# Designs tried in a protein design chat: VH-VL binders against p04169. Part 2

Target 1, 76 residues: p04169
Amino acid sequence: GLPDGVEDLPKAEDDHAHDYVNDAADTDHARFQEGQLCENCQFWVDYVNGWGYCQHPDFTDVLVRGEGWCSVYAPA

## First folded at step 7 (VH-VL)

Design g6
Fold by ESMFold2, look of step 9:
Structure g6 (fold): chain C 76 residues (1-76), chain A 123 residues (1-123), chain B 106 residues (1-106)
Amino acid sequence: as target 1 above (76 residues)
Amino acid sequence: QVRLVQSGAEVKKPGASVKVSCKASGYTFTSYAIHWVRQAPGQRLEWMGWINAGNGRTKYSQEFQGRVTITRDTSASTAYMELSSLRSEDTAVYYCARDSWDFWSGYDYFDYWGQGTLVTVSS
Amino acid sequence: DIQMTQSPSTLSASVGDRVTITCRASQSISYIAWYQQKPGKAPKLLTYDASSLESGVPSRFSGSGSGTEFTLTISSLQPDDFATYYCQQYNKYPYTFGGGTKVEIK
C-alpha cells in the first residue's frame, strides 16, 4: 500500500529516475512497448487524481503519473 | 537456448554501404530490444544504437551522424544494421546483442551476443 | 556523454594472483557492467549493476564501487582468465565502454 507521508511527496518531473516520463508517449526507450503505463505496472499504488505511488525503491521520494512510464516497468 | 547468429564477413570499398543481419532464436524476439555494438581492431567497444523488435522504434548514437539504420523483420526473427558512406575507420567487428531485463535498472546491459561480423573497408 | 576510463591498460599477472581493474566515470553513476573478451570472440557478461554476478560466472569474479570509481576483482587468477576486460555504463545514452584492460601472463 501507500506509505506514511505520501501526501507530502512532490510530483515527479520527467527524468526523475530510470528514464521516467510523465507521459508514456514521450519515451524513446528501447524497452517501451505500447500500452505500458505506470498505472498497469506491478509497482503501482493508486493515490489521487491520476497520481500514484511507485513501490520501486528509486521512486520512494515522489508521486508518479498514471499514464507515465519508466524503464523498470513490470506488468502486473 | 538464446542464440543470435549474424551474417558472414564482408569486404567493402570506401563510400559503399553494408547491411548485417542478426537472426534470433530461443526466445520471443518481439519482447526484447536488439542493440548493435562495434569494435575496431585493438579498440574499445562502441555502442551504435538499438531497435525494439516489437514496435520497430530505434535510437542511434550521435557518433554515427545518421549513417546507421537499424531495422527488423518479425516474421524472420531477424534484426538488421545498415551502415552507409563507409570509411576505412569503419573497419570493425559488428555485434548484435540482446538487452536484458532487470527491474532494478534499465535494460541496457547485454546478456547474449551474436558471434560478430567483420566488415573490412579498404580501397 | 559519460566517459569511462579504465586502468591499467595492460596488467601482467601470474596464476593465483588477486587482480583488480579500475573503471572511472566522468560523473556519478549507478549502472555499470563488466565484460570479458577473448581474441576473436564476442564479449561475455560478468557482472552488472556494479556488484551483481551474472548466472554461471565463477565466484572469483566480483564487481564493486560507487559514485565515479568501480572495480572488477579476480580473487585468484586462473589460466582461463587471461583476456581483455571492459566496463560499460548504462545510466544515460549514449551508453559507453571503457578502453579495456588486457590481463596477460607474467
Scores: ipSAE 0.017, ipTM 0.710, lowest interface PAE 8.5, mean pLDDT 89
Fold by ESMFold2, look of step 10:
Structure g6 (fold): chain C 76 residues (1-76), chain A 123 residues (1-123), chain B 106 residues (1-106)
Amino acid sequence: as target 1 above (76 residues)
Amino acid sequence: QVRLVQSGAEVKKPGASVKVSCKASGYTFTSYAIHWVRQAPGQRLEWMGWINAGNGRTKYSQEFQGRVTITRDTSASTAYMELSSLRSEDTAVYYCARDSWDFWSGYDYFDYWGQGTLVTVSS
Amino acid sequence: DIQMTQSPSTLSASVGDRVTITCRASQSISYIAWYQQKPGKAPKLLTYDASSLESGVPSRFSGSGSGTEFTLTISSLQPDDFATYYCQQYNKYPYTFGGGTKVEIK
């Protein structure tokens, strides 16, 4: 679920942690497979307007883009 | 050819409510959020909230929590904003705006705007 | 809330001038857009993500900046550019706008 205070979290910048990108098309990481997005990741909790909360410990301080990706991606 | 067409100007007395409509065309309504932004005379733009047209989720600015209700009718491709307990400080032009969301680049900046609806609150 | 402070409030310029307007954010951000608004009309998006130009916007417009300081530059002012310009942050709720910069004829 969404944490208390989610409405106050800033949007992540590229390279926040784990090679994160706001647009999956911008990654050249070897783990990336076509179709992987934050919004279909096991850590994703939908929030608002294409932004969500990532339950991974290194992303608890930001919102992430649903069309984004990071190297700790795990399918839901 | 994205268009957002808003309902006409309103004159209200303090304590009344107003409901402004925003009819969308030229895109898939349910794939985007609709935001509401107002501008009082001589003041900066003020964000009021949004609705995800697809799932009906809403978010309201804290300044309007308890007074604003944003809804949509997907069969009419129309969003609505209702503001209650009006006071003279609510006199403003009210805009609907489409967020820039799409599957590749949807962020919360506003790429298309309605023409605006003047709401005047006076005794 | 993140406050956006625009300067100058009013700018007088002539056709052909290079003009620069600025926004300062009360904390570091990276998600900022610029809008143009003419009297009686809705705002029109010019740039987003600090420096990306919206499709169909003339190339004389450019955005720049990082951290807490951001600028919109018009390289050669045209008659169509006399308007009020607003910056907007979308880093966190509530989304906030600058106070505006009115660009008027000298």
Scores: ipSAE 0.007, ipTM 0.667, lowest interface PAE 11.8, mean pLDDT 88
Fold by OpenDDE, look of step 9:
Structure g6 (fold): chain C 76 residues (1-76), chain A 123 residues (1-123), chain B 106 residues (1-106)
Amino acid sequence: as target 1 above (76 residues)
Amino acid sequence: QVRLVQSGAEVKKPGASVKVSCKASGYTFTSYAIHWVRQAPGQRLEWMGWINAGNGRTKYSQEFQGRVTITRDTSASTAYMELSSLRSEDTAVYYCARDSWDFWSGYDYFDYWGQGTLVTVSS
Amino acid sequence: DIQMTQSPSTLSASVGDRVTITCRASQSISYIAWYQQKPGKAPKLLTYDASSLESGVPSRFSGSGSGTEFTLTISSLQPDDFATYYCQQYNKYPYTFGGGTKVEIK
């Protein structure tokens, strides 16, 4: 679930970790497949306005965009 | 079992082009990227680029950009690497390799390799 | 580009020996893979993510390290292990390999 203080988390910037991009279309990673998005990743927890919390350890300090992508994507 | 089978040895003149094929089997072809790596005699392995077999996206090493073209035929489960404007320094064994990863790291290593294709460039 | 410096270039050892191969990166990295290659054959993956052993690889192989220094260890060298070994970084494009370490019979 969402952690305490989620409302105070900053939005992730591109390249935050694991080649993260706020727009999946911007990735140049070999593993990316069309349709893969943070919002359908197993680490995703929806929050507000298209942004969510990522349960992966390297993203616990930011909000990630639902339409984003990173190299540790895992299908839900 | 995963297998990558490459086309046979090539002999080319300087300035010519060569196209090597890599036929994949034993797995869902479109679910993985294919890398190309070459090795000149007595030299280290050299990464050339990759193609995502599913969406056709590619990435090339800057060293080869403009001279290498990687393609794939999903109906044939085959990846191709074409190198143009060949030079003697391009003499090497060219390998295709399947992309691999684990969901914690997310970065790409190579878990299965083709048997290699010797390309000899000589006048 | 990230340069991978592998050492030694060649080492002679006997069956049963403990063998250590080092790979140094020109900058700090997190992930490295090790490959074994025999003459006329393609490389074979041994370890990835610095220390994870590929399925089917004998437990006598192990990877370790972090930052700029990484090590492949063969705890007890077997006849089948005489080959050339390569490290590879996959933290940044272009992916780059070490110069190789040939493990030969003493």
Scores: ipSAE 0.787, ipTM 0.928, lowest interface PAE 0.5, mean pLDDT 95
Fold by OpenDDE, look of step 10:
Structure g6 (fold): chain C 76 residues (1-76), chain A 123 residues (1-123), chain B 106 residues (1-106)
Amino acid sequence: as target 1 above (76 residues)
Amino acid sequence: QVRLVQSGAEVKKPGASVKVSCKASGYTFTSYAIHWVRQAPGQRLEWMGWINAGNGRTKYSQEFQGRVTITRDTSASTAYMELSSLRSEDTAVYYCARDSWDFWSGYDYFDYWGQGTLVTVSS
Amino acid sequence: DIQMTQSPSTLSASVGDRVTITCRASQSISYIAWYQQKPGKAPKLLTYDASSLESGVPSRFSGSGSGTEFTLTISSLQPDDFATYYCQQYNKYPYTFGGGTKVEIK
């Protein structure tokens, strides 16, 4: 679930952690497969306007974009 | 079992091109990237680049940018590395290696390797 | 590029010895991998993320370290362990390897 104060979290920038990109299309990671997005990652919790909360410890301080991707992606 | 089997040794003249193949088996080919790494005699291993076997995306070391081309044939579960404008210093054993990754960091390492392909460049 | 420096380049040891190989990175990195290579053979993965052993690797091998200094330890050297060992960083492109440490019979 969403943590308290999620509405005050800043939006993640590219390269926040684990080669995160706000647009999955921008990744240059060898692991990336088409169709993989934050929004279908097991860590994803939807929030508002295409942004969500990532339950991975390295992203608990930001909002991540549903259309984003990072190298610790795990399918839901 | 996972296996990467490479094509045989090559002897080339300077200025020529060489294309090495790497046939994968024992796993879903399109689910992993294939890296190419070479090793000149008495030298350290040198990463050249990778191809994502699923989507065909590639990344090359800047050292080889413009001279190396990595491709794959999904129907044959085979990756290829072509190196052009060969020079004597390209003499090396060329390896393909399967990408693996640390689930904690997401960084990639190489868990399975081909047997290597010796490419000799000489006049 | 991240430079990986291994030491020593050559190490003479006897069966049963405790062997330690060091790898230093030119900048702070998260994880490295260690490989074993025997003449005429491809490198074999030993450990990744500094400490995790690859399946099938004997427990006498162990990796440790953080930041810029990492070590591979063989607690009790066995005849099958005489080989060249390489460290590798996979923290940043281009991925880079150490210069190798040849473990030979004393």
Scores: ipSAE 0.802, ipTM 0.929, lowest interface PAE 0.5, mean pLDDT 95
Fold by OpenDDE, look of step 8:
Structure g6 (fold): chain C 76 residues (1-76), chain A 123 residues (1-123), chain B 106 residues (1-106)
Amino acid sequence: as target 1 above (76 residues)
Amino acid sequence: QVRLVQSGAEVKKPGASVKVSCKASGYTFTSYAIHWVRQAPGQRLEWMGWINAGNGRTKYSQEFQGRVTITRDTSASTAYMELSSLRSEDTAVYYCARDSWDFWSGYDYFDYWGQGTLVTVSS
Amino acid sequence: DIQMTQSPSTLSASVGDRVTITCRASQSISYIAWYQQKPGKAPKLLTYDASSLESGVPSRFSGSGSGTEFTLTISSLQPDDFATYYCQQYNKYPYTFGGGTKVEIK
């Protein structure tokens, strides 16, 4: 679930961790497959306006974009 | 069992091109990227680039940018590496290798390798 | 590019010896793999993510390290272990390898 204080988290920038990109289309990672997005990742918790919380340890300090992607993507 | 089987040795003249194939089996070809790595005699391994077998995206080492082309044929479960404008220093064993990653790190290492293809460039 | 420097280049050891190979990166990194290569053969993955042992690799192999210094250790060298070992970083493109360490019979 969403952590306390989620409303105060800043939005992740590109390259926050694990080659994160706010737009999945921008990735140049070998692992990326079409259709993979943060919003359908097992770490995803929806929050507001297309942004969510990522339960991966390296993203607990930011909000991530649903249409984003990173190299530790795991299908839900 | 995962296997990568490469095409046979090549002998080329300077300025020519070479295309090496890498046939994959034992896994879903389109689910993994294929990397190409070469090794000149007595030298360290040198990463050249990768292709995502599923979506066809590629990335090349800047050293080979413009001279290397990596492609794949999904129907044949085969990846290809073409190197043009060959030079004597391109003499090396060329390997294809399957991409692998850890779920928590997400970066790419190579868990299975082809047997290698010797490319000799000489006048 | 990230340079990977291995030491020593050559290592003479006996069966049963504890062997340590070092790989130093030109900048701080988190992810390296170690490979074993025998003459005329392709490299074989031993460890990844610095310390994770690849499935099927004997437990006498172990990776460790962080930052700029990483090590591969063979706790008790076996006859099958005489080979050349390479480290590889996959933190940043282009991926780069160390110069190799040849482990030979003393």
Scores: ipSAE 0.739, ipTM 0.919, lowest interface PAE 0.6, mean pLDDT 95
Fold by ESMFold2, look of step 7:
Structure g6 (fold): chain C 76 residues (1-76), chain A 123 residues (1-123), chain B 106 residues (1-106)
Amino acid sequence: as target 1 above (76 residues)
Amino acid sequence: QVRLVQSGAEVKKPGASVKVSCKASGYTFTSYAIHWVRQAPGQRLEWMGWINAGNGRTKYSQEFQGRVTITRDTSASTAYMELSSLRSEDTAVYYCARDSWDFWSGYDYFDYWGQGTLVTVSS
Amino acid sequence: DIQMTQSPSTLSASVGDRVTITCRASQSISYIAWYQQKPGKAPKLLTYDASSLESGVPSRFSGSGSGTEFTLTISSLQPDDFATYYCQQYNKYPYTFGGGTKVEIK
């Protein structure tokens, strides 16, 4: 679930951690596979307006884009 | 057990091309990238590029751009590296290596390597 | 790109010695791997993430360091350990290697 205070988290910028991008189309990372998105990742918790909470420890301080990607992607 | 098996040694003349194969087994081929790394006699390891085995995307080092082509055949679980316009300086052992994958770090090191393919460029 | 500089280039040691080799990065990093390479063979992964030991690697090998300075230590050198060792960073793409350290019998 969503943590207490999620409404106060800032939106992530590109390169926040683990080669994160707000738009998966922008990555050229060797691990990327077409169709991988934050919103279909095991760590994803949906929030609002295309932003969600990533349960991965290195993303607990930000909201991430559902259409984003990072190198710690794990399928749901 | 993860294993990468490369094609045999080759002798080429300057101006020719060479294509080295790397057959993967013991894991899901399409879930990992394959990197190509070479080592000239007595020199450091030199990264050439990678291919994402799942979607076929590639990236090449600037030094090889325009001469290297990396491909794969998902049905054969095999990656290929082709180097064209060969010069004597291209004499080296060419390795394929699998990148790792880790949910916690997200970055990768090369956990399994092929046995290497000696390419000798001689007039 | 992040440049990796290894030292020493060659190190002479005896069986039983404690051996330490060093890798310096051109900027601060956290993620480094060490490889062993014997003549005519492919590199073999020893450690990753600076200090994690790869499965099946003898416990006499250990990695350490932070920032720009990293080490690989062999606590008691064995005959099988005479080889060349390479560091590799994977903090920033493209991933790059050090120049190598050859460990020779004294």
Scores: ipSAE 0.051, ipTM 0.711, lowest interface PAE 6.7, mean pLDDT 89

## First folded at step 8 (VH-VL)

Design j6
Fold by OpenDDE, look of step 8:
Structure j6 (fold): chain C 76 residues (1-76), chain A 123 residues (1-123), chain B 106 residues (1-106)
Amino acid sequence: as target 1 above (76 residues)
Amino acid sequence: QVRLVQSGAEVKKPGASVKVSCKASGYTFTSYAIHWVRQAPGQRLEWMGWINAGNGRTKYSQEFQGRVTITRDTSASTAYMELSSLRSEDTAVYYCARDSYDWYSGYDYFDYWGQGTLVTVSS
Amino acid sequence: DIQMTQSPSTLSASVGDRVTITCRASQSISYIAWYQQKPGKAPKLLTYDASSLESGVPSRFSGSGSGTEFTLTISSLQPDDFATYYCQQYNKYPYTFGGGTKVEIK
């Protein structure tokens, strides 16, 4: 679930960790396949306005964009 | 069983181009990227770039940018590496290798390799 | 680019010996793979993620290390192990390999 203080988390920037991109289309990673998005990643917890919380340890300090992607994407 | 079978040895003149093929079998071709790595005689391995067999996206080492083109034919489960403006220092064994995704790191290593293709560039 | 430096370049050993190969990175990294290559053959993956053993690889092989120093260890060298070994970093592009360590018969 969402952590306490989620409302105070800043939005992730591109390259926050693991080659994260706010727009999956911008990725330049060999693993990326079309349709893979943060919002359908097993680490995803929806929050507000297309942004969510990523339960991966390297993203607990930010909000990530549902339409984003990173190299540690894991299908739900 | 996963197999990558490459095309045969090539002999080229300086300035020419060479296109090496890598036919994959034993797995879903479009689910993995294919990397190209070369090795000059007695030298270390050198990464050239990759192609995502599913979506056709590519990435090249800056060293070869503009001179290398990696493509794939999904219907043939085959990846290709074309190197143009060949020089004598391009003489090497060229390998294709299947991407193996590290789920922990999110980065790539190479779990299966083709047998290699010797490309000789000489005048 | 990240430079990978292997040492020694050549190592003479006997069957049963404990063998250690070192790979040093020009900057701190986390993810390294080790490959074995025999003459006229393609490299074979041994370990990844510094210490994970690839399926089917004998347990006498092990990887370790962190930061800028990584090691491949063969606990008891077998006849099939005489070959050249390479490290590879995959922390960032371009992926780079070490110069290799040839393990030969003493």
Scores: ipSAE 0.749, ipTM 0.921, lowest interface PAE 0.6, mean pLDDT 94
Fold by OpenDDE, look of step 10:
Structure j6 (fold): chain C 76 residues (1-76), chain A 123 residues (1-123), chain B 106 residues (1-106)
Amino acid sequence: as target 1 above (76 residues)
Amino acid sequence: QVRLVQSGAEVKKPGASVKVSCKASGYTFTSYAIHWVRQAPGQRLEWMGWINAGNGRTKYSQEFQGRVTITRDTSASTAYMELSSLRSEDTAVYYCARDSYDWYSGYDYFDYWGQGTLVTVSS
Amino acid sequence: DIQMTQSPSTLSASVGDRVTITCRASQSISYIAWYQQKPGKAPKLLTYDASSLESGVPSRFSGSGSGTEFTLTISSLQPDDFATYYCQQYNKYPYTFGGGTKVEIK
């Protein structure tokens, strides 16, 4: 679920952690497969306006974009 | 059993091109990337680039940018590495290697390797 | 580029010896891989996260380290272990390898 104070979290920038990109299309990671997005990752918790909370420990301090991607992506 | 089988040794003249193949078996080819790494005599291993076998995306080392082309044929479960404008210093054993993934760290490593292909460039 | 420096370049040891190979990175990195290579053969993966052994790798092999210094240890050298060992970083492109450490018979 969403943590308290999620509304105060800043939006993640590219390269926040694990080669994160706000647009999955921008990744240059060898693992990336088409259709993989933060919004269909098991760590994803939807929040507002296409942004969500990522339950992965390295992203608990930011909001991540649904259309984003990172190298610790895990299918839901 | 995961296997990567490469094409045979090549002898080329300077300025020529060489295309090495790497046939994969024992796993879902399109689920992994294939890396190419070479090793000149007495030298360290040198990463050249990768191709994602599923989506065809590639990344090359800047050292080889513009001279190397990595491709794949999904129907044949085969990756290819073509190196053009060959020079004597390109003499090396060329390896393909399967990209494996550490789910914890999010980093790639090479778990299975082809047997290597010797490419000799000499006038 | 991240430079990987291995030491020593050559190591003479006897069966049963404890062997330690060091790999230093030019900048801080998270993990490295270690490979074993024998003449005329492809590299064989030993470890991939400084501590985890690849399946089938004898327990006498172990990796450790963090930041800029990493080590591969063979607790008791066996005849099958005489080979060249390489470290590799996969934190940043281009991926880079150490210069190798040849473990030979004393």
Scores: ipSAE 0.799, ipTM 0.929, lowest interface PAE 0.5, mean pLDDT 95
Fold by ESMFold2, look of step 10:
Structure j6 (fold): chain C 76 residues (1-76), chain A 123 residues (1-123), chain B 106 residues (1-106)
Amino acid sequence: as target 1 above (76 residues)
Amino acid sequence: QVRLVQSGAEVKKPGASVKVSCKASGYTFTSYAIHWVRQAPGQRLEWMGWINAGNGRTKYSQEFQGRVTITRDTSASTAYMELSSLRSEDTAVYYCARDSYDWYSGYDYFDYWGQGTLVTVSS
Amino acid sequence: DIQMTQSPSTLSASVGDRVTITCRASQSISYIAWYQQKPGKAPKLLTYDASSLESGVPSRFSGSGSGTEFTLTISSLQPDDFATYYCQQYNKYPYTFGGGTKVEIK
C-alpha cells in the first residue's frame, strides 16, 4: 500500500537508482524485456497521474513513473 | 545447479568465422542475459557484449561492433557468439557468463561462467 | 571507457600471509567485482559491489574501497588461493577488467 506522506514525495529523475528511467523506451539495460514497466512491476502501487509508489527499498523516497523501468524490475 | 557448457576448441585460418555455443541449464534461460568475454593467452579479460535471452536484444563492445554477432535459441537454452574476419590477434579463450540477478543491486557482474572455448587463429 | 589498473602485477607469498591487491579506476565508481582465476579455468566471482562477499566464498576474502581505489584482501593465504585475481567495473559500458594480479607461492 501507499505510505503516509506519499503526497509529499518528490518525483524521481532518471538514474535515481538501479538504472531507473522515467520512460522504459530509454533503457538499453541487459535485463530489460519489452513490456516491462514500473506499473506492471511487483513493487508498484498506483497513485496519481501516471506516478506511483515503488515498494523497493531504494525507491521509498520518491514517486516513480508508471511507464518507467529499472534494473530490479520484478513481474507482478 | 546453474551450468553453462560451451562447444569445443576450434582452429581457424585468418579471414574465417567461428561460432561458439553456450548451453545453459539449471535456471530459466530467458530471464537472464548472457555475456561473452574473451581472454588472449596471458592477457586480461575483455568484455565483448551480451544478449538478453528473453527478447534477443544485444549490445556489443565498440571494439567488436561489425564483427561479432550474438544470438540465442530459446528452445535449446543456448546462446551463440560468432566472430567473423578472424585475425591472429583473435586467438583467445572465449567465455560465456551469466549476468547476475539481484533485485537490490541491479548491476552486471558475472555469477556463473562457461568452461571456456579456445579459438586458435593461425595460417 | 573506465580504465582499471591493478597493482601489483605479481606477488610472492607464503601460506598464512595477509595479501592485499589494489585496483584503481580512472574515474569514481561504485560497482566493482573481484574474480579469482586458476590456470585453465574460468574466473570465479569472489566479491561484488566493492565489499559484498559472494555466497560460498571463504570469509578470509574481503573487498573494500570507494571512489577510485579498491582492494581485495586475503587475511590468511591458503594453498587454494594461489591464482590470478581480476577486478571488474560494471558502472558503465564497456565493462572493463584490471590487468590481473598473480599470487605465486614463495
Scores: ipSAE 0.023, ipTM 0.724, lowest interface PAE 8.0, mean pLDDT 89
Fold by ESMFold2, look of step 9:
Structure j6 (fold): chain C 76 residues (1-76), chain A 123 residues (1-123), chain B 106 residues (1-106)
Amino acid sequence: as target 1 above (76 residues)
Amino acid sequence: QVRLVQSGAEVKKPGASVKVSCKASGYTFTSYAIHWVRQAPGQRLEWMGWINAGNGRTKYSQEFQGRVTITRDTSASTAYMELSSLRSEDTAVYYCARDSYDWYSGYDYFDYWGQGTLVTVSS
Amino acid sequence: DIQMTQSPSTLSASVGDRVTITCRASQSISYIAWYQQKPGKAPKLLTYDASSLESGVPSRFSGSGSGTEFTLTISSLQPDDFATYYCQQYNKYPYTFGGGTKVEIK
């Protein structure tokens, strides 16, 4: 579920935490596997217009991009 | 159980190349990166680079750029490290190690290691 | 590159002693692991993320520290603990290791 106040969260920038990128194609991280996206990660909660809420503790202050990726990706 | 088994010791002359294998078992090989780390006699461990076993992407330590090539064979669950233009200072034990998954850091420590492969470079 | 400086290089101790090994980073870091290595063997992970204990490692091992100064402590040294210990940073590439601390029988 979405937290109270999600509508006020700023959009994440690249490198927000855990080598986050707004476009998964931009990563060269060792853990990255093709097809991994924030939107298919276990932490993802869909919100609006391709932005979502990531339940990982280090992302609770931002919205993340659905086609993004970070190094703590975990498949749902 | 996770296991990394490396190929046997090698003796090489200066200027030659060596290729060390690392066969993985007990986990999904294509879901992890394999790193290569070497240790010269009596020296500290030195990181050489990694391969993502799933997509084949690599990154190399700048010190080894142009001399190291890391590859994998997904059907054999095996990673390889090839070091070319060997010099006597390349005499070391070469380890493969599995990249752990740490959702806090975004970079990893090494949770499982191969037994090591001694490469001796001498005339 | 982040340089990791370990001290002491060699430490003589007796069974039952409290042993502290220090690793200093050339810049502030958060992510450090400690490894134990016995002669002819691969390193074995002890702790990660500065203070997290790897599964199956005895609780007498603990990691601590922040910023540039980190320690590995063995609260009561056992015969199995005589080995060389290495720290490793994984904050930035290239990953780097300390020079090692050999813990020897006094």
Scores: ipSAE 0.006, ipTM 0.708, lowest interface PAE 9.9, mean pLDDT 89

